# Designs tried in a protein design chat: miniprotein binders against a7ua95r516to809. Part 47

Target 1, 294 residues: a7ua95r516to809
Amino acid sequence: ASLSLLSISDLVPDLQFIFFWMSNAIEILYFIQQKSPAYMQTIELMDDKAGSKESLLSATISANEEAMTILEEVIMYTFQQCVYYITKTLYVVLPGLLDCNPFGTEPSSEQCRRAAGVCVCAVCVMPEAVRRVVSVFQTTSDLLQQYQVHSEIQSQMFAYLFFFTNVSLFNQLIDKGPARGWFQRSRVLQIQASVKILLDWAKGAGHNHLAQKFFAKFCSTVTILASPPQQLSQMSWKALCAEHPSLKPVQLHRILTQYQLMAELGPLPIWQPSSEDEAYIYRTVDLLESFENH

## First folded at step 16 (miniprotein)

Design bi11
Fold by ESMFold2, look of step 16:
Structure bi11 (fold): chain B 294 residues (1-294), chain A 81 residues (1-81)
Amino acid sequence: as target 1 above (294 residues)
Amino acid sequence: SKVRITIEVEGPPEIADIIAQVIRWLAEEAGAEEVEVRVEDGRVTITITGLNKRMAKYLLKIIKYLAEKYGVKVTYEIEEL
């Protein structure tokens, strides 16, 4: 069978085995960590007349530590492999989220149920592009639960997936937004609605804290762009920085510049950067985010 | 389809023995029908019987990763049952 690497469902037959070995290694590591103190307690109770207690204790500690280190490498390797394949599919499907229209294209209860599995909105506005992204997250959640992966590792995986999603959406909006018309008010409102669907999925899946943390930059960007001109024009640079701490000065400056063009506003004195920030608003090297800064 | 894999690990005995023990634990926890480990003259041979072919494929990828990480030489043979 010829399988597309772009669809998450096509990857599941192989991906499930990587999840299996990761979960398998985690379970073994947990078992060794839990049993090690009991065995050390038995050694500590031994009579040390010939020094054998000291020698046995040292050998046992060394063997357990080396085995646990190797198991941690197995877990790290399998985790990275899972993330690699999952983010390849995310990279392909995320751009469509910026072009879709959640308000009028496909309002349907069936489509909302199909895309999210747990999302049943009254309006049922979930475009195919949003459904494809939710499907990646839901499939990942299903695999983690199927193989009973420890909750700490589940959280780490979704932290990275949300981080990846935020960086990808933010970079594309900033880089391609002017040419694609994504800063126009109607488009910003559509993007805001689409992101709300993703946030609702994350909340329903038990990942609300992670989504709030790792989507902050993109959500701040969209919130600013969606603000009414009368409201935003009354907020100083200092107030905007305080309200949106996830944005770097160069990023906030670029967003406000695009807002001015969209709203046909000239330069506003209260949007002048603070003296501390003035050195940083033109650092284009800091404009786009790196996928390595998790 | 179930397989038998035979893995030879050559390298410093201390490291090879611990890697072999971890592989044994992984295979046993995964439900392998039989896991045999033998040690002879600077190498360790691990024979795992009863994993399905795809499960074994990804176990071998893990083993290759460990071999590269820890500087041991690994060779293997796969026999379909």
Scores: ipSAE 0.773, ipTM 0.947, lowest interface PAE 0.6, mean pLDDT 83
Fold by ESMFold2, fold request of step 18:
Structure bi11 (fold): chain B 294 residues (1-294), chain A 81 residues (1-81)
Amino acid sequence: as target 1 above (294 residues)
Amino acid sequence: SKVRITIEVEGPPEIADIIAQVIRWLAEEAGAEEVEVRVEDGRVTITITGLNKRMAKYLLKIIKYLAEKYGVKVTYEIEEL
């Protein structure tokens, strides 16, 4: 039925040309930047008694500066095109992380059974929903390596992909969580396990710093929701804000409200917002994250 | 599968010349067999020979983007070899 659902591997034939031109432009830009001092030294060694050497040097500097600006624009355009197509694929697979049951039915072996219940460092089996997301990231990494894209640009691309992932998962959870049952404790624990596996992949792939930075909001949300009631009910609003600075007051308030409903706790005085924050817990414009806040 | 692209850039000479130079660099780094730049009054013509057709089509998308960004008129023709 889902005939329009395209995997990242279906996009590779088109993506490779975008990656090619991006890498091409990056290499030219850095070559010009590396050669500019040497090129200027060559001009300075030219014999020039009429001052035309200074005019040539000035014109060369201005032309190179504008050409580098245009190359930077080409890099930005191709980078945005890469990210656009990759995130279309991510958008399709990311909701599966919220529906994932990493403890599913009948693992075929004891190692598979143990891995399905808990991600163990010695042996790890990745649930299908997590694997689909990782496949997008891994394919992106493979293309970046294949075309030898500069490491700084690789980091910027993964920073944006992790930012997109965080925003998409957070917004889906907040928007659809009540109707989809994603705030039920058993579901939250399954989501927590799936996120742990994804973060372990990111760490092993050399992206731990970026993942820690850009997944903070979603991870904080899951951490709060997964906390046992006995533990969470002892934490004040102020303490929760301090522990989870990535969450805006309206977001923390919404998360605690959903937690109270599912844990049957009722309103807790300790979770009342400070007077400063009370003005902000109803700012619904701040509830969902913008994909442009990166 | 290889093509020849003829690109005409019309606009302020300062910007048109620099865009043409960037297009030349991109094509040469990509392995074009020949890149010819001809300047006539009010127009810069770039002929790129020997790129793969798909590579050339995406280069043209980049050139269209630059044309819109910098207010330069760009027309092109593609001929299969």
Scores: ipSAE 0.754, ipTM 0.940, lowest interface PAE 0.7, mean pLDDT 83
Fold by OpenDDE base, fold request of step 18:
Structure bi11 (fold): chain B 294 residues (1-294), chain A 81 residues (1-81)
Amino acid sequence: as target 1 above (294 residues)
Amino acid sequence: SKVRITIEVEGPPEIADIIAQVIRWLAEEAGAEEVEVRVEDGRVTITITGLNKRMAKYLLKIIKYLAEKYGVKVTYEIEEL
């Protein structure tokens, strides 16, 4: 099946089972963790006639620790499987967000599954390309809620998904942006608007802090590129570094260089990297974000 | 459809017993109707009854992962009820 046809909806049947087992494993782990002290106390209160309390306690502790370790492995495995499938779907739909014109009047072809008839919810009024991305996150949220997955795991999952999304979008923008015209001001403004819709959704879904944190690089890049030349040309390298701390020097330098080329600006001494950053702007290996560093 | 799964775990008793216990807990938490654990000839046999076929199949995938990770041999049979 062409990767292009893979929708999150197609994966839901399989994802359901992964989420189910993940949730169950978490509940069991939590149960063991909570009961472990009580069991230890119970053993301590038992009469010595049943053998060495210390040996029984030690054996019980060891058995619980080993069981907990295996449960943690189950949780990690299922978590990774969820992320694997969800990120595959994201990989397919994320490029569409960069090409999206959110100012277009194209109605969403898909109705909200939550409502009978024409739904005018925030998701249904989104541009199709944005809606597809949001649908992945919403489906993930719905599954997490459906299976009552522990809040910490929910947060970790969204953190990773936002991380992945940021890395993917950032890398695509940096690598392909110039060639695809995504650095053109009009296109940047479209991207900015599309991302804003996504961030607004994340805010509405209760993930505002995570979204702000993990989308920082992409948002910073888009913000710089969306800035009018008159404004950006007045900002020093140091000021830009301070305003966009999520960007590495090499990344900022690349963005500014491409901006300069796109805007047909002459060399701007004010954008010259500091002596401290000068060595870092040549670290091309750090230009693109890695998926492994999370 | 509901299934009966029979899982055999072969390996060091310490690991096999713990894996079996975890499988039992997972099955019980999943709402299995019956979970039986038997230890015979150094093998742990777990019989799980009443899980959905697809649910059970994914459990087996988890078990296979664990088996590979911990170096135990796992065999299984699935019977549709």
Scores: ipSAE 0.756, ipTM 0.935, lowest interface PAE 0.6, mean pLDDT 90
Fold by OpenDDE base, look of step 16:
Structure bi11 (fold): chain B 294 residues (1-294), chain A 81 residues (1-81)
Amino acid sequence: as target 1 above (294 residues)
Amino acid sequence: SKVRITIEVEGPPEIADIIAQVIRWLAEEAGAEEVEVRVEDGRVTITITGLNKRMAKYLLKIIKYLAEKYGVKVTYEIEEL
């Protein structure tokens, strides 16, 4: 199937089994962890037949530790498989978020119109492109809840998904933004509004801290680009670095250079990098984010 | 449809036995109707009865992953019930 046709709904049947096995492995692991002390006590209470007790205890401990290690591997494997499928779907839908006009009268999704009433839920009023992204996250949340996956694992999954989303959106914006007109103020404001809807969803889903943390770079970029020229031209390089610490010097320099070109401001001495940062602004290898750093 | 899967694990006994134990736990937690483990001539055989075919197929993917990771040889057969 062409990547373009892949929806999260198409992956749900496979994801359900992965989540099932992940949840089961987690439950077994926690069960062993909780029972391990009791097993050790039981062995300790057994009659010490000459050296057999210590050997049995050692063997049991070792076997349990190895079993737990294997279970952890099962959890990691299933987790990675979930992330693989979900991120594959995100990869397809995320570009639409940058092209989305949230201020347009997009017709309510046909699915909500067919329901006996105009659903005015927050999802139904979302632009289609935003709704598609939110649907991936919501489906993930629903599956995690359905299979009662431990909260720590849920947090880790959303952390990675937000990380992936941020990297993907940031890299696309930096690489393709100038050519696609995404640096134009009107388009930036659309992107800002779309991201706000996503962040509001994350807040409502209980992932506000994670969203703020992992979207920081993309949000900083959008915030700078959305700033009026009159305001941004008054901010020094040092002030911008301090206000947007998630951006590397090379990234900030690229954003400001493209902003300057778009806004026809000419060279701004106030945006000149410090002598300390001057060597870093030419590190083009650090311009785009890596997916491997998580 | 429900299936019966027979899994054979060949490798160092210490690793094979632990893998077999983990597979047993996973199968039991999944609601298998019957799980049998036999150890003969350094080979561990696990027979799982009553899992859904799709569940069983994914379990086999997990087992294959473990086998590759721990350097044990795994063979399996699936019978539809």
Scores: ipSAE 0.748, ipTM 0.932, lowest interface PAE 0.6, mean pLDDT 90
Fold by ESMFold2, fold request of step 18:
Structure bi11 (fold): chain B 294 residues (1-294), chain A 81 residues (1-81)
Amino acid sequence: as target 1 above (294 residues)
Amino acid sequence: SKVRITIEVEGPPEIADIIAQVIRWLAEEAGAEEVEVRVEDGRVTITITGLNKRMAKYLLKIIKYLAEKYGVKVTYEIEEL
């Protein structure tokens, strides 16, 4: 009953009913949209001797449109319920992605630990934290396939899941990164490797375009933080803005500030914001992303 | 287990009738054994027989959502078969 559960597999029995009704409503809408021309044609074949044909046709069109509107509302409601429960699960598992080591110094099995030293553990299976996130995406994909949900709705669902993932990871990194040591170079490289696993899953699942679009802010952040100091110190503020258009000035400023602290770099004149952007680097209301922006 | 749901929709007749039609479509597509719709002034009674209990409970959540959205009053009873 409680959505405090850690695993998506515990929610599947309840999610199946939501997916069922969503798919059921979509199928009805599809049938109505295909049958509307045929129904209109049978009305047009009716005798128009009393002039009521136009009135019947108008009333039928209005009734069908209102019924379709209500049916679309059902689809929207069930879609939002699916996304709500899935994203509650994602919210629980996503922070672990920032703490895990995909290079294997944190093995996920006792056999991997027992068999060999740190180098052998570096070739161990996918880190558990990354596996948990992939499992949510894969389970969602499996449910969409099981209930034969229309491809457009599948794309919209993954667009939102990737959007949610991006916002959650970015906000966690900005908020907790200093205290958690997530801006240290070795940690950033581990995060980058973990994100690549998610992007590879999305590509293999046929969602590469959606992942590229909706992960852009977090990926830009990690790309900047992972850049060697010799390369990044050669890029001006304007060049970084052009290279990373998904980042707001306040966000880029915060990322560069953390990079300077991590790399033990003094102030760099080349990273001074443009005069236009300087007004925006202190807009703390723009620092974190909203979960409501879709 | 299979259930019979009796749903009463009370409100503006045009909205109540259209909501009842949508509920009928949902139940028939879901494989209900029988769907009966009885229309009275300002009140529509829908009886759905043969849905799974868990499916029926979630359908009622959908109906409650529609009731709030469109300003109609909904009451219901669930009978196990």
Scores: ipSAE 0.758, ipTM 0.940, lowest interface PAE 0.7, mean pLDDT 83

Design bi11
Fold by OpenDDE base, look of step 17:
Structure bi11 (fold): chain B 294 residues (1-294), chain A 81 residues (1-81)
Amino acid sequence: as target 1 above (294 residues)
Amino acid sequence: SKVRITIEVEGPPEIADIIAQVIRWLAEEAGAEEVEVRVEDGRVTITITGLNKRMAKYLLKIIKYLAEKYGVKVTYEIEEL
């Protein structure tokens, strides 16, 4: 199937098995970790026949440690597989978020999977492009809950997915935004509204802190771009750096430069980078975010 | 459909035995009807009966990953029940 046609629903059958094995491996690991001390005590209480006890204890410890190590590998592998499949679906749907007009009356064509009839749930009233993104996250959440995956692993998965989403959206906005007209104030406001819907979903799903943390860069970018020229032109470089600490100097400089061009503003001395940042604003290698830095 | 999987693990006993144990635990947790582990002549054979074919196929992917990771040779056969 072409990547363009890949939906999260198409991957659910395979994801279910991955989540199943991941959850099982976690449960087994947890079980071993909990039982290991008791098991060691049991061996210690056995009659010491000619040093066999120490050797048995050592062998058992070693075997358990290796087993736990292997289980951790299974967990990591299955986790990575989940992330791989989920991020593929995100890759397909995320561009639609940038093109979305959430203020348009798009008829919600898809019925809520949870209700027969017209559902007015937060997901059903979402613009289609936003709903598609949220559907990926919701499906992930539902699977994690269905298979009772440990909360820490759930948090790690959402952290990565939000990270991936932020990097993807940020890079697309920075790279393609000018050409696509996404830096136009009207379009930025649409993007801002769409992201707000996503963040509201994340809040409702219990991932508010993670969403705020990992979307900070994209949100900062959108916030700057959504700012009225009269307001933004009064903010110094230092003030903008302080207000948007998630942005690297090169990123902020790029955003402001593109904003200036879009808004047809003359040179703004107040946006001049500090002497300290001047060397960094030309580091184009740091302009786009890397997927490897997580 | 349910399957019977026979997995052979060849490698250092210290690793092969542990891998076999982990596979056994995974299969048991998955609700396998029967899991047998046999050690003969430096080969560990694991026979898992009663797993769903799709579950079993994914378990085999995990096993293959582990085999590559730990440098052990794994062969398997799947029989539909």
Scores: ipSAE 0.746, ipTM 0.931, lowest interface PAE 0.6, mean pLDDT 90
Fold by OpenDDE base, fold request of step 18:
Structure bi11 (fold): chain B 294 residues (1-294), chain A 81 residues (1-81)
Amino acid sequence: as target 1 above (294 residues)
Amino acid sequence: SKVRITIEVEGPPEIADIIAQVIRWLAEEAGAEEVEVRVEDGRVTITITGLNKRMAKYLLKIIKYLAEKYGVKVTYEIEEL
């Protein structure tokens, strides 16, 4: 199937079974962890000869530890499968977030499935491109709730999805932004508005802290690019580093260089990197974020 | 549709028995109507009755993953009820 046709709705039937087995494995693991101490105490209280009891206890502990290890593997496998399918859908819809105009009268094509008529819910008033991204996250949230997945696993999943989204959007903006005109002020303001809608959704979904943490690099980049030339030209390299600590020196330098070119600004000595950062601004290997560093 | 799946695990007893136990627990938690485990010399047979066909198929994917990871041989048969 062409990647372009994969919607999250098409994957829900398969994802349901993955979430089901993941949830079941977590529940079993939790049950074993809770019952294991009581079971060991029961064996310890048996009136068997000291040597046979110790051997039985050791064998039981070992068998339980091995079973728990296998259950953890099942959880990890199912978790990875969920993330794989969800990130595949994100990969398809995320570029649309950078290209969308949230201020345009795009016809709301999707009627809210919940209401007969025109729904004015927060999702229905979203631009189509933003709604598609939010739909992936909302579907994930709904599945996690439907199968009563443990809150820690929910947090880990959203942490990874936000991480993936940030890396994808950041890398696309840095790599393709100049060529696609995403560094133009008008386009940056559109991107900023679209990201705000996503962040507002994350806040409403209870993931505000995770969203703020994992979107920091992309948000910092958009904030710098959205800044008026008159304001940004008054900020020193050190001040910009302090305000945007999520950006590596090489990343900040690249953003400022591209901003300078786009805004047709002359050389700005105030943006010159410090002597301490000068060695780092040429580390092109650190320019793009890695998906493996999570 | 509901299915009966028969799974055979061949390998060292220390691994095969534990894998079989985990499969049993997963099937029971999933609401299987019946789960039977038979242990023979170096072979464990697990029979699971009453799971949904799609649910059972994904369980088999999990089992295949475990088999590959732990170096045990797994074979299975599916019967529609």
Scores: ipSAE 0.756, ipTM 0.935, lowest interface PAE 0.6, mean pLDDT 90
Fold by ESMFold2, look of step 17:
Structure bi11 (fold): chain B 294 residues (1-294), chain A 81 residues (1-81)
Amino acid sequence: as target 1 above (294 residues)
Amino acid sequence: SKVRITIEVEGPPEIADIIAQVIRWLAEEAGAEEVEVRVEDGRVTITITGLNKRMAKYLLKIIKYLAEKYGVKVTYEIEEL
């Protein structure tokens, strides 16, 4: 059980069957939806004798609707099972993105350079912490393609996985960042580089718009923290809210507070919240994001 | 590797019949060699022959979910071929 939580590859044997049944149910539902108008047209061509046409039409419509509802429940259940197992592995590997140093040369990177005489992108690609996360996403993409899951369902699955990733990274950064030193500028720049690698993977995989939508809160946070003090100190609270609409007032306030501590800046009048937002900057119940689906 | 599963669904006749029809569709689309459905008042027996054992076990998980959701009782037997 605890070993099965360490790697997505340990889950593939079970996941493939869940993906199979999900895809199977989707194909049947699609077939029924395409056939429903033709069946109704056939009934409409029948002569109405003693009301039997009306009774048959009503019974047929009701049975088809109940069967389609049950198929939708099957699809929902199998989708939730896939997401459940995939996010179990994501939860384990995501914190590593906040600790890794994508700028450091690892021994394998140095060996690749010596063996080739130059740094070859094919052999010096990705920090291990980033690779673990990409492996989860890539394995998911491979399974979805293998079972020919409809593109709309593929997009819904990655939308949730990116949502989950954003919530996990944002909450870890906000909650553990002070104790772990993640708000230090050198660490923020390392985090920014690691996230860039992940976003590049998402773009190359055809999920750019989903990644931009669902990573917005975490990316805004890192962008603010990575800003040089000379630039950030010139931006008002109102301007920061406008540039970063994904951040709630309590979240922006916390980020700026941590920035002031690390940059050794005193309170800045320009960062005074608007009167409208001042009521919300201390709503600690809104600080961390929920994993619950909207 | 290949199995025969026998599933008994007991509950309100209209919902049990429709659940059985959905199970038949799922099994046939999955490439089951034979699917037989026998219907009696409030009880439906579904026999699916020729699915892979692991595939059949996950189908049974789906059927158990539907049973819980729609308030029907499900029992089953698995026979290896």
Scores: ipSAE 0.751, ipTM 0.939, lowest interface PAE 0.7, mean pLDDT 83

Design bi3
Fold by ESMFold2, look of step 17:
Structure bi3 (fold): chain B 294 residues (1-294), chain A 81 residues (1-81)
Amino acid sequence: as target 1 above (294 residues)
Amino acid sequence: SKVRITIEVEGPPEIADIIAQVIRWLSEEAGAEEVEVRVEDGRVTITITGLSKRMAKYLLKIIKYLAEKYGVKVTYEIEEL
């Protein structure tokens, strides 16, 4: 059941109908909003002798407002359904980003391999795990454009998908990273390269500002982990907090602890939390992010 | 693959009437061949003819959501044409 519906291509037949009804509701809402002024002008030209102009105007305004409210509920419901099905697919494919190697030694083309010193095509270096995630984002974009969904709704949808992606990747890295060896420097560099491919897709799709905003926590984490020890050991706790404001104290503390273990560093005095932060570095309830933040 | 959906909405008349009107607009914009709305005995009956079975499936999910949100009772039946 749930496993058979895990690829985005398997969901498109159902998703297209949900996108259809969402777009349909948006178009009707827009039409009603444009017609209200014209109807109100007709009422103003009406002969007051025959009836109550103010009473008719009040009843018409109330009915239109109620209908528009119901249409907004339809739009919200269909939007949530789209996001629900799309994020089910993302949930399945996102873990692969943490295990893949974008620097693979076996290029897809022998011509690219023979000219490896000067010729690197983007298609030859995109790993399958990254391709699966990009496919979800691209399919979503294609559906939004196919049904001509208003740009504000498109932005809201990608804001949520990027938020979901960030939470999923961050939580898995923090929670499973020690056991999976994901804090090793070579692995972190591979993760950083894979995420850059996603960020490049978002930029090319016109969503750079959303990606910068909603990937900040995961990107900060990877940036810290990818830093050379000689650079990072010169940055105090206060400086790291200031440079990475998206990280909560417990999160930054955990990241630095894992960094020390994998870099084989002893305790560093400059990484001691400030007195204000000392109470917060052990708040394990704040370690992982919630998927319920909109 | 075309169907006829008969939907009965029972609840406060003003809300039931407006929900029915929204469903009518959605169905007409979606290309339904016929949409009939009747108000009898404090119930609103909507008959939508000519949507595909898949379109009707998701429209009914929308209608059930609205029923829960606005506290109205909805029953329906589907007839394949």
Scores: ipSAE 0.754, ipTM 0.940, lowest interface PAE 0.7, mean pLDDT 83
Fold by OpenDDE base, look of step 17:
Structure bi3 (fold): chain B 294 residues (1-294), chain A 81 residues (1-81)
Amino acid sequence: as target 1 above (294 residues)
Amino acid sequence: SKVRITIEVEGPPEIADIIAQVIRWLSEEAGAEEVEVRVEDGRVTITITGLSKRMAKYLLKIIKYLAEKYGVKVTYEIEEL
């Protein structure tokens, strides 16, 4: 009940402090890493009073290494906390992405954060369900930039968030899609359009490569499902495997089976798995993606 | 509101001292007005003055995490200024 009302805006105050401490820890770590050689040189240039120099050097090295280790732990902890809170908000809004109709003329009720009045920016023209998802990512981006978080950490954050989003959307589509009618071509086209908006945002935000990489599985699934029966029925199992390498054989088989049912297609020998894949198509444990594999 | 935080770290000196140093650096970077570290009788006491209550609260969460991870005992007091 309480999770359904959780917005990213509600978490911003807490996230700000986590990002703040994360950024500070990164800066300190970087500072130590850069200054450590200079400190060592300074100690080396000191007068050697009866072996005290070597002892001091060793102690300083050890202390710096331990301090860096602790700072890394702070960074990891704060990173994990950020991810935890952000993914909670994603968990709430992601199902809406599968249900939304992006072709509907629903006026954006929210004002653009960047402009007063009627804004025609890419976010303001988005369907509400898509905008909610994008808002989570945009807020994350804004916070990362606001606190000047190192670019590598930003990339890791988005990599994980895209991974999480892909796993969540894929699993929901595979598990609930047939029952929810998401495998119907009209609904799939809506989903495809919604995902395209999200990917376009990611491209505009400078995360095109990450988005393409981590959304590959979901995108492949949607692409297959969006394909006209006349086109897809001409593609062999091997061709589909080659075109959609992100899908496991069991996943592809499930998608095609559900597609056949939805499209009322008879058995298609051309979609028969290869002898090599035949053993894998029954591995139902591999059907859904795990959140632990990242 | 600004706060004064007094943190006591009990544990092996090698770990307690380093934790204290990291806390000092974090606090200084955060814009603390004053950071004092005292080592007495195997206890490290860190006094941080001038952080906001919210900043301090999250710092304490970090410290608690570190304490649990490294097996040191941390106690703290917060005074509002």
Scores: ipSAE 0.734, ipTM 0.927, lowest interface PAE 0.6, mean pLDDT 90

